# Designs tried in a protein design chat: VH-VL binders against q86iv5. Part 43

Target 1, 237 residues: q86iv5
Amino acid sequence: LDSCSICVDFVGNSLNDLLNIILNSGVIGTCGDLCSAVPGGQIVDTVCDLLCDYVGVDEFIKLISDVDPDPIYICEKISVCKTNDNAAASLDLVQINPQNGTVGGTFTLSIAYTVTNTIATGQLAFNIIDPTGNAFGDAVLLVQQSPEQYTQQFQFQATPSEQESFPNGLYTVQALVCEGSCGSPHPNTYTLANGTTTFTISGADSSSMSGAGSFSGSSQSTQTGAASGSGSGFALF
Key: E = the ipSAE of ESMFold2; O = the ipSAE of ESMFold2 at other seeds; V2 = 0.75 times the mean of E and O plus 0.25 times the DockQ between their complexes.

## First folded at step 15 (VH-VL; framework fv_ciduvectamig_arm2)

Design v6 (at its last look DockQ between E and O 0.71; V2 from the best seeds 0.00; counts 0 for: pae O 7.2 > 2)
Fold by ESMFold2, look of step 15:
Structure v6 (fold): chain C 237 residues (1-237), chain A 122 residues (1-122), chain B 110 residues (1-110)
Amino acid sequence: as target 1 above (237 residues)
Amino acid sequence: QVQLQQSGPRLVRPSQTLSLTCAISGDSVSSTSAAWSWIRQSPSRGLEWLGRTYYRSKWYNDYAESVKSRITVNPDTSRNQFTLQLNSVTPEDTALYYCAREGYKYGAFDYWGQGTLVTVSS
Amino acid sequence: QSALTQPASVSGSPGQSITISCTGTSSDVGYYKYVSWYQQHPDKAPKVLLYYVTNRPSGVSSRFSGSKSGNTASLTISGLQAEDQADYHCSSYTRSHTFVFGGGTKLTVL
């Protein structure tokens, strides 16, 4: 565990609270004014204060208030997360199983990638595009990923919801390995590799149904090439 | 119901190490909702917070500046306890020692041990 | 010398209200809202009365109330009772990630 992961976790979990404090409070003159109001307890407030004091309260507010706030970018600007403009990787495998499934079925996405020059702070991300063009996906944080081979699996159940009905047809999976946040316009951000695969859903017309779908991710980190962390969040890139 | 039970020697010689143990029941030393502190009390200095240990993704410690060079607070997850070690003691370290739980979220000590009076003398 | 300054003693008659002050700096009492108060009877461990400046744990009488202004926190005990005779301590979490205590106040009920 490292300062970069702590920073990204704090910003990702506290962003909405910070924005609400900034918008609804009067004058914010010190990091104490801002951070003491963040819910989550005194340890969360301490992490807030350390990050805020490092850059100064005015700059911290600007970073949080950006039109497209990005936890990785914020933590890079604070200098808690490192960047590598020469990061390099390739995608070895993008595979989904089953390739032909049904509404309500479970799909497993497997991604294997090789790092050839260290990823300092980046993401492994994917999008799934349904036959109508609607997309959903997830990403996991990569910190100081040394040159090695890595694997990651994601599972989802094709349960119809208001966000995704899972219509019959051909689905496209896009996978990305990035330095920085995948799809971000911010400096020091690069798409290092990309890959695609497809799968189909056949059976009952899911466009006439309602329900909800969810995601869960699994990863392992070892010196034998496993990525760490579990993910939630949607990146449309 | 959370309870803290202290144990350890009550007499320590100058220059030696003071060691105390706090056993926890009704909670876990590795709880991510708590932190575990040592606090001492003497007539000349009143209550004095010494240090803490807590778990959030890994173990952390914070120590008071006055004892930072001499203190260690360690968790023992297998026995659900935490310990105080204070090196190179002098008679000025004579005090009533408490362990306490910080409820983690509130920054306050909501459960206290029974207290152990430690005398440092030859 | 304590990090936070409290009066050494305060006295009052039953039924009256008393206030105990706790003065620190902009790096402790004046920085966070993590100020707490403790009651200590003879030969007993301290017991938390207030946390987060104003909040009472379950089972603490509503006669105890707290406030903070700038670098000074205050504990007010209304409707003073004989059982309130005890030592009272304030504590603050600091910007340097430590806790500090006041020197304590002996309350005497006349």
Scores: ipSAE 0.102, ipTM 0.602, lowest interface PAE 5.9, mean pLDDT 86
Fold by ESMFold2 at other seeds, look of step 15:
Structure v6 (fold): chain C 237 residues (1-237), chain A 122 residues (1-122), chain B 110 residues (1-110)
Amino acid sequence: as target 1 above (237 residues)
Amino acid sequence: QVQLQQSGPRLVRPSQTLSLTCAISGDSVSSTSAAWSWIRQSPSRGLEWLGRTYYRSKWYNDYAESVKSRITVNPDTSRNQFTLQLNSVTPEDTALYYCAREGYKYGAFDYWGQGTLVTVSS
Amino acid sequence: QSALTQPASVSGSPGQSITISCTGTSSDVGYYKYVSWYQQHPDKAPKVLLYYVTNRPSGVSSRFSGSKSGNTASLTISGLQAEDQADYHCSSYTRSHTFVFGGGTKLTVL
């Protein structure tokens, strides 16, 4: 992994811990004071220190304490991740299979996109809107995505959870390709392309199964380029 | 149940390369919750950490400054082992060498090999 | 010359409490809370007693406790027993992402 991916992964996974440390501490004078309290062991604290020292503790705290903190934006502000205000891409395909499934079933979302001007640091994101209007989704980090065609797949099992019961009905999938974090109000952020598809769930009631929904994704290219990243969360557009 | 078993030669001539192997059972060398270190002990310097290898999406190494130009620590995932290579040894490299696991949650060396006494002599 | 300073030896009688110091710098002991202590009996590998300054692994007696203030960490052994006679080493993770050790302390139980 590159420094940008490491930064985004660290901030994304540690943001709540960092905020709690800042809120519960009286005075934070050094990066060591802040980073020593981050859980996850010495390797995580090392990444924290490297990032914090690079920009300075006061600026690091300011970025984390923003009203709408954003891991990609934070890593861009500390210059570990690059920006490109001229990034450009198109969505070639947004497809979900099966189009008609059941609760507990596995769905595969396939997204093909073409980069026409390098995406420096951005996201391929999707949002799934259930029949009641509840939305959930995920995103994958895109770092230095050169002009090329890319394919990304996401799989999920429609297992009912507190965050999503998977009721019967029509679901809408919205996919986005972005420079910066999709949906973010921060500078250097652009929605480059979007697309939609739908699917249906019918049959069993959502109360008959248990478990938390999760997503997994991989990036594949028909050329020599590939998108890589790890992340989780729900993207709402 | 984690156990570290060391192997390698006990006598090395000056200017040669010291090579030691540490076999792991009860854990994986590619575990994302551990790092794998070499530590040596001598009467004159006591315990001295030399370096480590660990896996987090790719392989990383950290080395002590005193040996950084001469040391390599490598994983071998197919045999579940890791190795120490120390180039251009001198009599000052004579020591009892240990491999050790650094627990990710602990930040400490929670499992140690049995030790290998290596003598560097003509 | 080790990066962390420990007394060369200490002694105590059965039932006493003893404290071993480990002094470093603001770049090691004073920086992170990754300070650990090891017990080493003759002809044996070191065994971890404490990590993260104060935490005991399972199977380590509560007679062993640790603390840190500034650049100095301390290991306290209460209720000394004959089996406690050993060498004791401190270690610290550093800001440079390395580990350093103290010179070791020989504990003699009288």
Scores: ipSAE 0.045, ipTM 0.567, lowest interface PAE 7.2, mean pLDDT 85
ESMFold2 (binder alone), look of step 15: mean pLDDT 93; pTM 0.952

## First folded at step 17 (VH-VL; framework fv_ciduvectamig_arm2)

Design w1 (at its last read DockQ between E and O 0.79; V2 from the best seeds 0.00; counts 0 for: pae E 2.1 > 2)
Fold by ESMFold2, look of step 18:
Structure w1 (fold): chain C 237 residues (1-237), chain A 122 residues (1-122), chain B 110 residues (1-110)
Amino acid sequence: as target 1 above (237 residues)
Amino acid sequence: QVQLQQSGPRLVRPSQTLSLTCAISGDSVSSTSAAWSWIRQSPSRGLEWLGRTYYRSKWYNDYAESVKSRITVNPDTSRNQFTLQLNSVTPEDTALYYCAREGYKYGAFDYWGQGTLVTVSS
Amino acid sequence: QSALTQPASVSGSPGQSITISCTGTSSDVGYYKYVSWYQQHPDKAPKVLLYYVTNRPSGVSSRFSGSKSGNTASLTISGLQAEDQADYHCSSYTRSYTFVFGGGTKLTVL
C-alpha cells in the first residue's frame, strides 16, 4: 500500500476519534499525547505518530479540527497525497442491476470510467435519491490513476432502516468522478465527470423494519492500472 | 483554587423549565483546557451526566441522549458562569444537581459545585 | 447512553484490600482510557480518586489504585481504613462525546 492510501484510510477511520480526543482534552502538547489515546492498536498509533510528527502537532490538530475536515484534503495538506489540477476523466457507463427490484433485494451499481489525464488523489462517488428526495451513497478512493479505462462495482441491499425506508417508486443514481473529495469546497478539487441512471422498487412494506442498509464494493480493472478502494463512508453532494 | 458556586430555585412545578446557574472562580468558562458539565444524582439512578459546554475555537455542546431533546447548557462569558435549562420537567427530574469542571488532561471531573437539591412537584 | 454496572455494596475489615468493579461496553469503558473514580462521603460532592484508569491526583493516597481489562475497570483500596467508608462511583467517556456513570458502590468498613 502507498503512503497516500494509508494516510486517507487512517484519517477516514480515525477522524471521529481524533476529534473526540482533541475536543475532550482541550490542549494537547505532543503527538504522543494525541496518538496514544487513539484506539486501534500499534499500527494505528504508529501511523498517527508518523503523520502528526511530519507536520507538527499544532498543524495536525488544526487540520483535524477544521470546520469541514476532509481526509483527502488533510492528506494533501500533509503532502502525503498529490494533487493534479489538470486531471481529466469521462464516465463511460453508469448502470444499475436490476433496474426493477423489490424491498430487501440486492442491487449492483456498475461504473466504468476513462481517465484521460492522471487523477492524483480523488474519488469515484455516488448518491442514490429515493422517491421522497432522501439521499444516501458511498465513495472509493482513487490514487495515481493513470490514463486507462477502469471499472468499479457497488452493491447494496434495500433493507429498510431508520435512515432509509426504501419506499416504492423511482430512484435516481448520480455518479461522479473527482479529483479531490467529490463535493468538497477545498482547493484542488474538481468534478471531472458526472453520470446518472434510474431504477425502481416495487412491493415496499412500511410495517416492517429489518435493519440498516450497508455497502460492499469491489474494484475491477480492465488494464494494468487499478483503482485503490475503501472510501470514507457515505458521500452526499 | 477553582471553585464552583451553584444557584437556582429548589422547587419547580411539572412541565416548567428547571434553570440553574454555576459561577466559576479560579478559571474561565472560555478556557480551552476545560469543559463545564451538569451532573445529577438521585437514589434510584445514582450519578447521571446530563451535558456540557466548552470552547475550542468555537462553542460546543454535548448532551446525554436521555435528555437531549429538553436540555440546553449555555456559557455566559461576561459573568464567568454557565447555566442548565431543562424543559418540561417531571417528578422523575427530582435530583441533587451538580455542576462540575472536566480537567483538560485528566478526562475527569476534578472540581464540583456544592449541589442543589431540586424537587419537581405540584 | 448506558449506565456502568458496579456492585451495590462491598465490605472489608481495617487493613484488608478490597476491589470494586465497573463494567461497561466496548463503546465506553472498553474504548478509550478515559475512566475515572470518585469517592463520595455523606452530604458531600464526589471527589476524584483516579483518572485515565490509573493516574492519581496529588493528595490522593497511594492505597488507591486502578486497572482496566476489556470492558471492566477496577478500583482497589489497600490497607482499608475507617475513613474509606463512603460511596464510590466510576465514570467513562464514550465514543459518542458523552460521559456515563456507574450506579455507585457503598463501601462499609467493618
Scores: ipSAE 0.541, ipTM 0.827, lowest interface PAE 1.9, mean pLDDT 87
Fold by ESMFold2 at other seeds, fold request of step 21:
Structure w1 (fold): chain C 237 residues (1-237), chain A 122 residues (1-122), chain B 110 residues (1-110)
Amino acid sequence: as target 1 above (237 residues)
Amino acid sequence: QVQLQQSGPRLVRPSQTLSLTCAISGDSVSSTSAAWSWIRQSPSRGLEWLGRTYYRSKWYNDYAESVKSRITVNPDTSRNQFTLQLNSVTPEDTALYYCAREGYKYGAFDYWGQGTLVTVSS
Amino acid sequence: QSALTQPASVSGSPGQSITISCTGTSSDVGYYKYVSWYQQHPDKAPKVLLYYVTNRPSGVSSRFSGSKSGNTASLTISGLQAEDQADYHCSSYTRSYTFVFGGGTKLTVL
């Protein structure tokens, strides 16, 4: 595990709690006072202490308390993650199978992309927009992605939930490859490529709550590069 | 030593606005290490936190979901006070109202006002 | 109804220990360590006894102690004394930037 990935994972999982603790406490004098309040156990506390001590408690609080805090940007500002303003990539394929499915069915989103100049710290992200305009999606962290061709697959079941009922109609898939967080206004952030596809769901709308859906990601390459992981942030552009 | 002194009416008609004031001595309403809350108490429900105001580089408010559509808590830095406004009151809002300071950085109310019993009735 | 559950009443004899429970959810008592306890005598405002689960403010007797396990916090009063007869309230900060209180517990010293 590299330090950039550890930082982004910690900040992404703990950002709301960190802000809540900071606002409720007012003045926090040490990293220990802040980090011991974060739920998640000893490993989370240790990562928090290491990152906070690395930059100093005052700067760490300032970054968390920013008007538009962003895990990748925060980790770039503390120099645990690198940036590349000249990163470049293209999307070769955005494909969903089946293109016509049913509620409860399984869909596989396949994304192929080519990096032409290293992505230092960025995302491969997608949003799925249902017929009513409700969106859901996921993102995978990309760290030091060298020039190569990459593939990524995501799979989900169209299981109705409170977050997404999977109504009948046309769905739009948006995929993005970014340096920095996709859609972020922060410096050193670029949308390198984007693409779209569509699929349909036919049949009855959801009539009951079932269970939480999950996303999984995998990466495949015929060369030395690979990207994988579980989603930690939803990209809405 | 911090003291909180409450003022405001004891009788309010249904559908009107309940307004209470809490005067602070020994601390500042703009203290970055404190937050300023309204809490009420009745026999049918115990203590109920209503909302707060506090300064952390800017002013913030947090409100209990049960009253969020009707409540406003405002600081008054010139008079070193903070106020409660609760709109559209009903008899269910009849309670003993307290103001309180959150002065321990770990979320506790260390100073309380004397309490104001407010009756909502025709 | 109160957001946190406390027993309506407890009793004990002088010198005994008693424990008052406060049960919430994984979004309040079970989430952060921001749990506090208050003593309230008749016609008086509440007075803080404990904060951050276990911490006693200066001037609070060491007979008062606190703990938390899962979604339940506990206040223990050892060496029960007549002046401990009062109402006891628990409170928790939540992951939604709010506070919640228990319904209160009336302690009777027999």
Scores: ipSAE 0.573, ipTM 0.837, lowest interface PAE 1.7, mean pLDDT 88
ESMFold2, look of step 17: ipSAE 0.509; ipTM 0.797
ESMFold2 (binder alone), look of step 17: mean pLDDT 92; pTM 0.949
ESMFold2 at other seeds, look of step 17: ipSAE 0.572; ipTM 0.837
ESMFold2 (binder alone), look of step 18: mean pLDDT 92; pTM 0.948
ESMFold2 at other seeds, look of step 18: ipSAE 0.505; ipTM 0.792
ESMFold2, look of step 19: ipSAE 0.539; ipTM 0.810
ESMFold2 (binder alone), look of step 19: mean pLDDT 92; pTM 0.946
ESMFold2 at other seeds, look of step 19: ipSAE 0.508; ipTM 0.795
ESMFold2, look of step 20: ipSAE 0.500; ipTM 0.793
ESMFold2 (binder alone), look of step 20: mean pLDDT 92; pTM 0.949
ESMFold2 at other seeds, look of step 20: ipSAE 0.538; ipTM 0.819
ESMFold2, fold request of step 21: ipSAE 0.482, 0.504, 0.501; ipTM 0.787, 0.805, 0.806
ESMFold2 (binder alone), fold request of step 21: mean pLDDT 92, 93, 93; pTM 0.950, 0.952, 0.951
ESMFold2 at other seeds, fold request of step 21: ipSAE 0.555, 0.530; ipTM 0.830, 0.816
ESMFold2, last read: ipSAE 0.474, 0.534, 0.485; ipTM 0.795, 0.818, 0.799
ESMFold2 (binder alone), last read: mean pLDDT 92, 92, 92; pTM 0.949, 0.950, 0.942
ESMFold2 at other seeds, last read: ipSAE 0.567, 0.457, 0.563; ipTM 0.841, 0.784, 0.842

Design w2 (at its last look DockQ between E and O 0.16; V2 from the best seeds 0.00; counts 0 for: pae E 12.7 > 2, placed apart)
Fold by ESMFold2, look of step 17:
Structure w2 (fold): chain C 237 residues (1-237), chain A 122 residues (1-122), chain B 110 residues (1-110)
Amino acid sequence: as target 1 above (237 residues)
Amino acid sequence: QVQLQQSGPRLVRPSQTLSLTCAISGDSVSSTSAAWSWIRQSPSRGLEWLGRTYYRSKWYNDYAESVKSRITVNPDTSRNQFTLQLNSVTPEDTALYYCAREGSKYGAFDYWGQGTLVTVSS
Amino acid sequence: QSALTQPASVSGSPGQSITISCTGTSSDVGYYKYVSWYQQHPDKAPKVLLYYVTNRPSGVSSRFSGSKSGNTASLTISGLQAEDQADYHCSSYTRSWTFVFGGGTKLTVL
């Protein structure tokens, strides 16, 4: 693992705990006061102290308490993640199978993209928009993606849940390749390419609300370049 | 009150494996606010940190570069202890070995075992 | 030798102040604030005096204080007492998430 990925992982996993400490504590005067209260032990405390000491406790709190907290942006501001304002990519394929499925069925989303100028720190992200306009999705971190063609596959089951009931109708898939965090208003953030596809769900059984959908991903490269993808959690724009 | 009690042989022959055990009382080896280290001391090198084990949603290890090809540190949750295994020892591994707790609040070794002097000799 | 450099010995008279240095690199002492100091009496295990450069555990005298500048950390003992005669070790967490120690300093109270 590289310092950028470690930073993004820490901020992404610790953001809620940090916010709770900031909101429920009195005056936080040092990085030690803040970071020693974060659960997760010495590794988490060490990464927290590194990031906090580098920018100062007041600026660290401001970065975390932003109206739109962004792990990639935070890690860029502390110079652990690099930026490239000239990053460039295109989306070659956004494909979902089956194009006509059922509630409870498994769908495979395949995304192929070509990098034409290095993505320093960015995302491959997607949203799936249901017929009522509700969206769900995921993103994977891209670190120093050299010019090359890449592929990524995701699978999910259309299992109704509190977050998404999977109603009958037409679904839209939107995929993005970004420098920086997709959808973020922060500096050094660019949507490099986007693509869409659609699929339908029929025979939705609204009485079957037995579980939540989850995503899994795999990465394929046609060259020796490293595609550091590890999808987890849901990412919505 | 946290206490660390060491046990293990005091004489080990060259090329064999040095095995030491550290029993923990007053804390848990699986505590998410601690890590468990082995440190040795010799006249020529002073104190030398060797490695650690700790639990954060899963078990992790970190080892000093100088020994990482030969060292294993393992927890034993059922006995509330952790062990050092140092393979292929040489006379240069002769030292006073300590186990120590690394408290998350300290980032330092706040509790130490009594020490075990291990001699590596034929 | 040791990864961190300490003087081999220092001495002082009762009531005086002394300072022990601990010099490393930008990859250890100069990287994180996880610098700690240990007191070791003959035939005893080390005992933590300071952590996080300046912080004292409960029960450690306020006569012990610490600081850091660049790649050098310092332990200061004010108001020297006979019982302060011991070995003193510094330790630093490293950029690679390991620990290193200094070679130790023998303090003699005259």
Scores: ipSAE 0.007, ipTM 0.437, lowest interface PAE 12.7, mean pLDDT 83
Fold by ESMFold2 at other seeds, look of step 17:
Structure w2 (fold): chain C 237 residues (1-237), chain A 122 residues (1-122), chain B 110 residues (1-110)
Amino acid sequence: as target 1 above (237 residues)
Amino acid sequence: QVQLQQSGPRLVRPSQTLSLTCAISGDSVSSTSAAWSWIRQSPSRGLEWLGRTYYRSKWYNDYAESVKSRITVNPDTSRNQFTLQLNSVTPEDTALYYCAREGSKYGAFDYWGQGTLVTVSS
Amino acid sequence: QSALTQPASVSGSPGQSITISCTGTSSDVGYYKYVSWYQQHPDKAPKVLLYYVTNRPSGVSSRFSGSKSGNTASLTISGLQAEDQADYHCSSYTRSWTFVFGGGTKLTVL
């Protein structure tokens, strides 16, 4: 991984721990004092320490303690992730299969997009809105994504859980390509393209089931290049 | 329990490549809670950490500066083992070589192989 | 790269307490708490005695204890026994993603 991806992954995974350490600990005078308390062992602590030392402990604490902390924004302010105010892209395809499925079934979301000016640090994100208005989704980090055509696929199984019951009805899929975090008000953030599609779930009544919905994704590109990324949580717009 | 079994030649000529293998049982080389190190010991230098390999979404390596230009540590997930290759050896590379597991959370070498005495001479 | 400094030898009589020092830098012993100690008897692989400065794995006697202050870590053996005669090594993780060892200390039980 490049330094930008390492930073975003670290901040995304450790933000809550860092905030708790900052808010509930005594005076923090060094990066070592802060970072040694982050769980995950010496490898994680070393990443924390290098990022913290890059801007100094006082600035690092300020960035983590922001009222609306955002891993991509934090890593841009640290200067390990670049920005491009002229980034440009379009969505070529937002497609879900099957368009008509059942509870417990597997759905594949395919997104094709074309970058026309480099995305320095951004996201490919999607949000799925169920018939009752409840939403779930994910996002993939895009780093230094050159002008080319890309394809990304995501899979999920419609297994009812406390988080999402998968009721019968019409589902709306929203997809976004962004410079910066999609939906963020922070500087250097832009929605470059958006698109939608729909699918339905019918048949068995999902209100009587319980379970955990699962999500999986894969990155695919044509012969021009590949975007690689891992989903890290819900993306809400 | 975790066991480390070493294999490889005991005699290597100068300028050749030293190659050692460490087979793992009771754990996986791709464990995300461990890292896999090579450490050597000689009377003049004592214990000397050489390098490691570990898996965290992809494979990483860290190497001691003294050998960084000559060392490679590789995992083999299909055989559940990891290897040391040290290029361009000299008689100063004569040592007792150990493989070791390190708990990445604790930063300690909690399991060691049996050791392989490697002599570099003409 | 940095070597940690240990005394070359120490000695003590049965029942006494002894302390072995391990001095490094602010980039290793003085920075993180990833300091460990190993006991090595002749012709055997090292065995971990302490990790994370003070923690003892199962099967290690409570006679072994550790501490750290600044750039120096210490191993203390109380109630010295004949079986404690061995070489003792300290190790530290560094800010450079590496490990360093001390030169080792030969403990002689008189």
Scores: ipSAE 0.295, ipTM 0.687, lowest interface PAE 4.3, mean pLDDT 86
ESMFold2 (binder alone), look of step 17: mean pLDDT 92; pTM 0.944

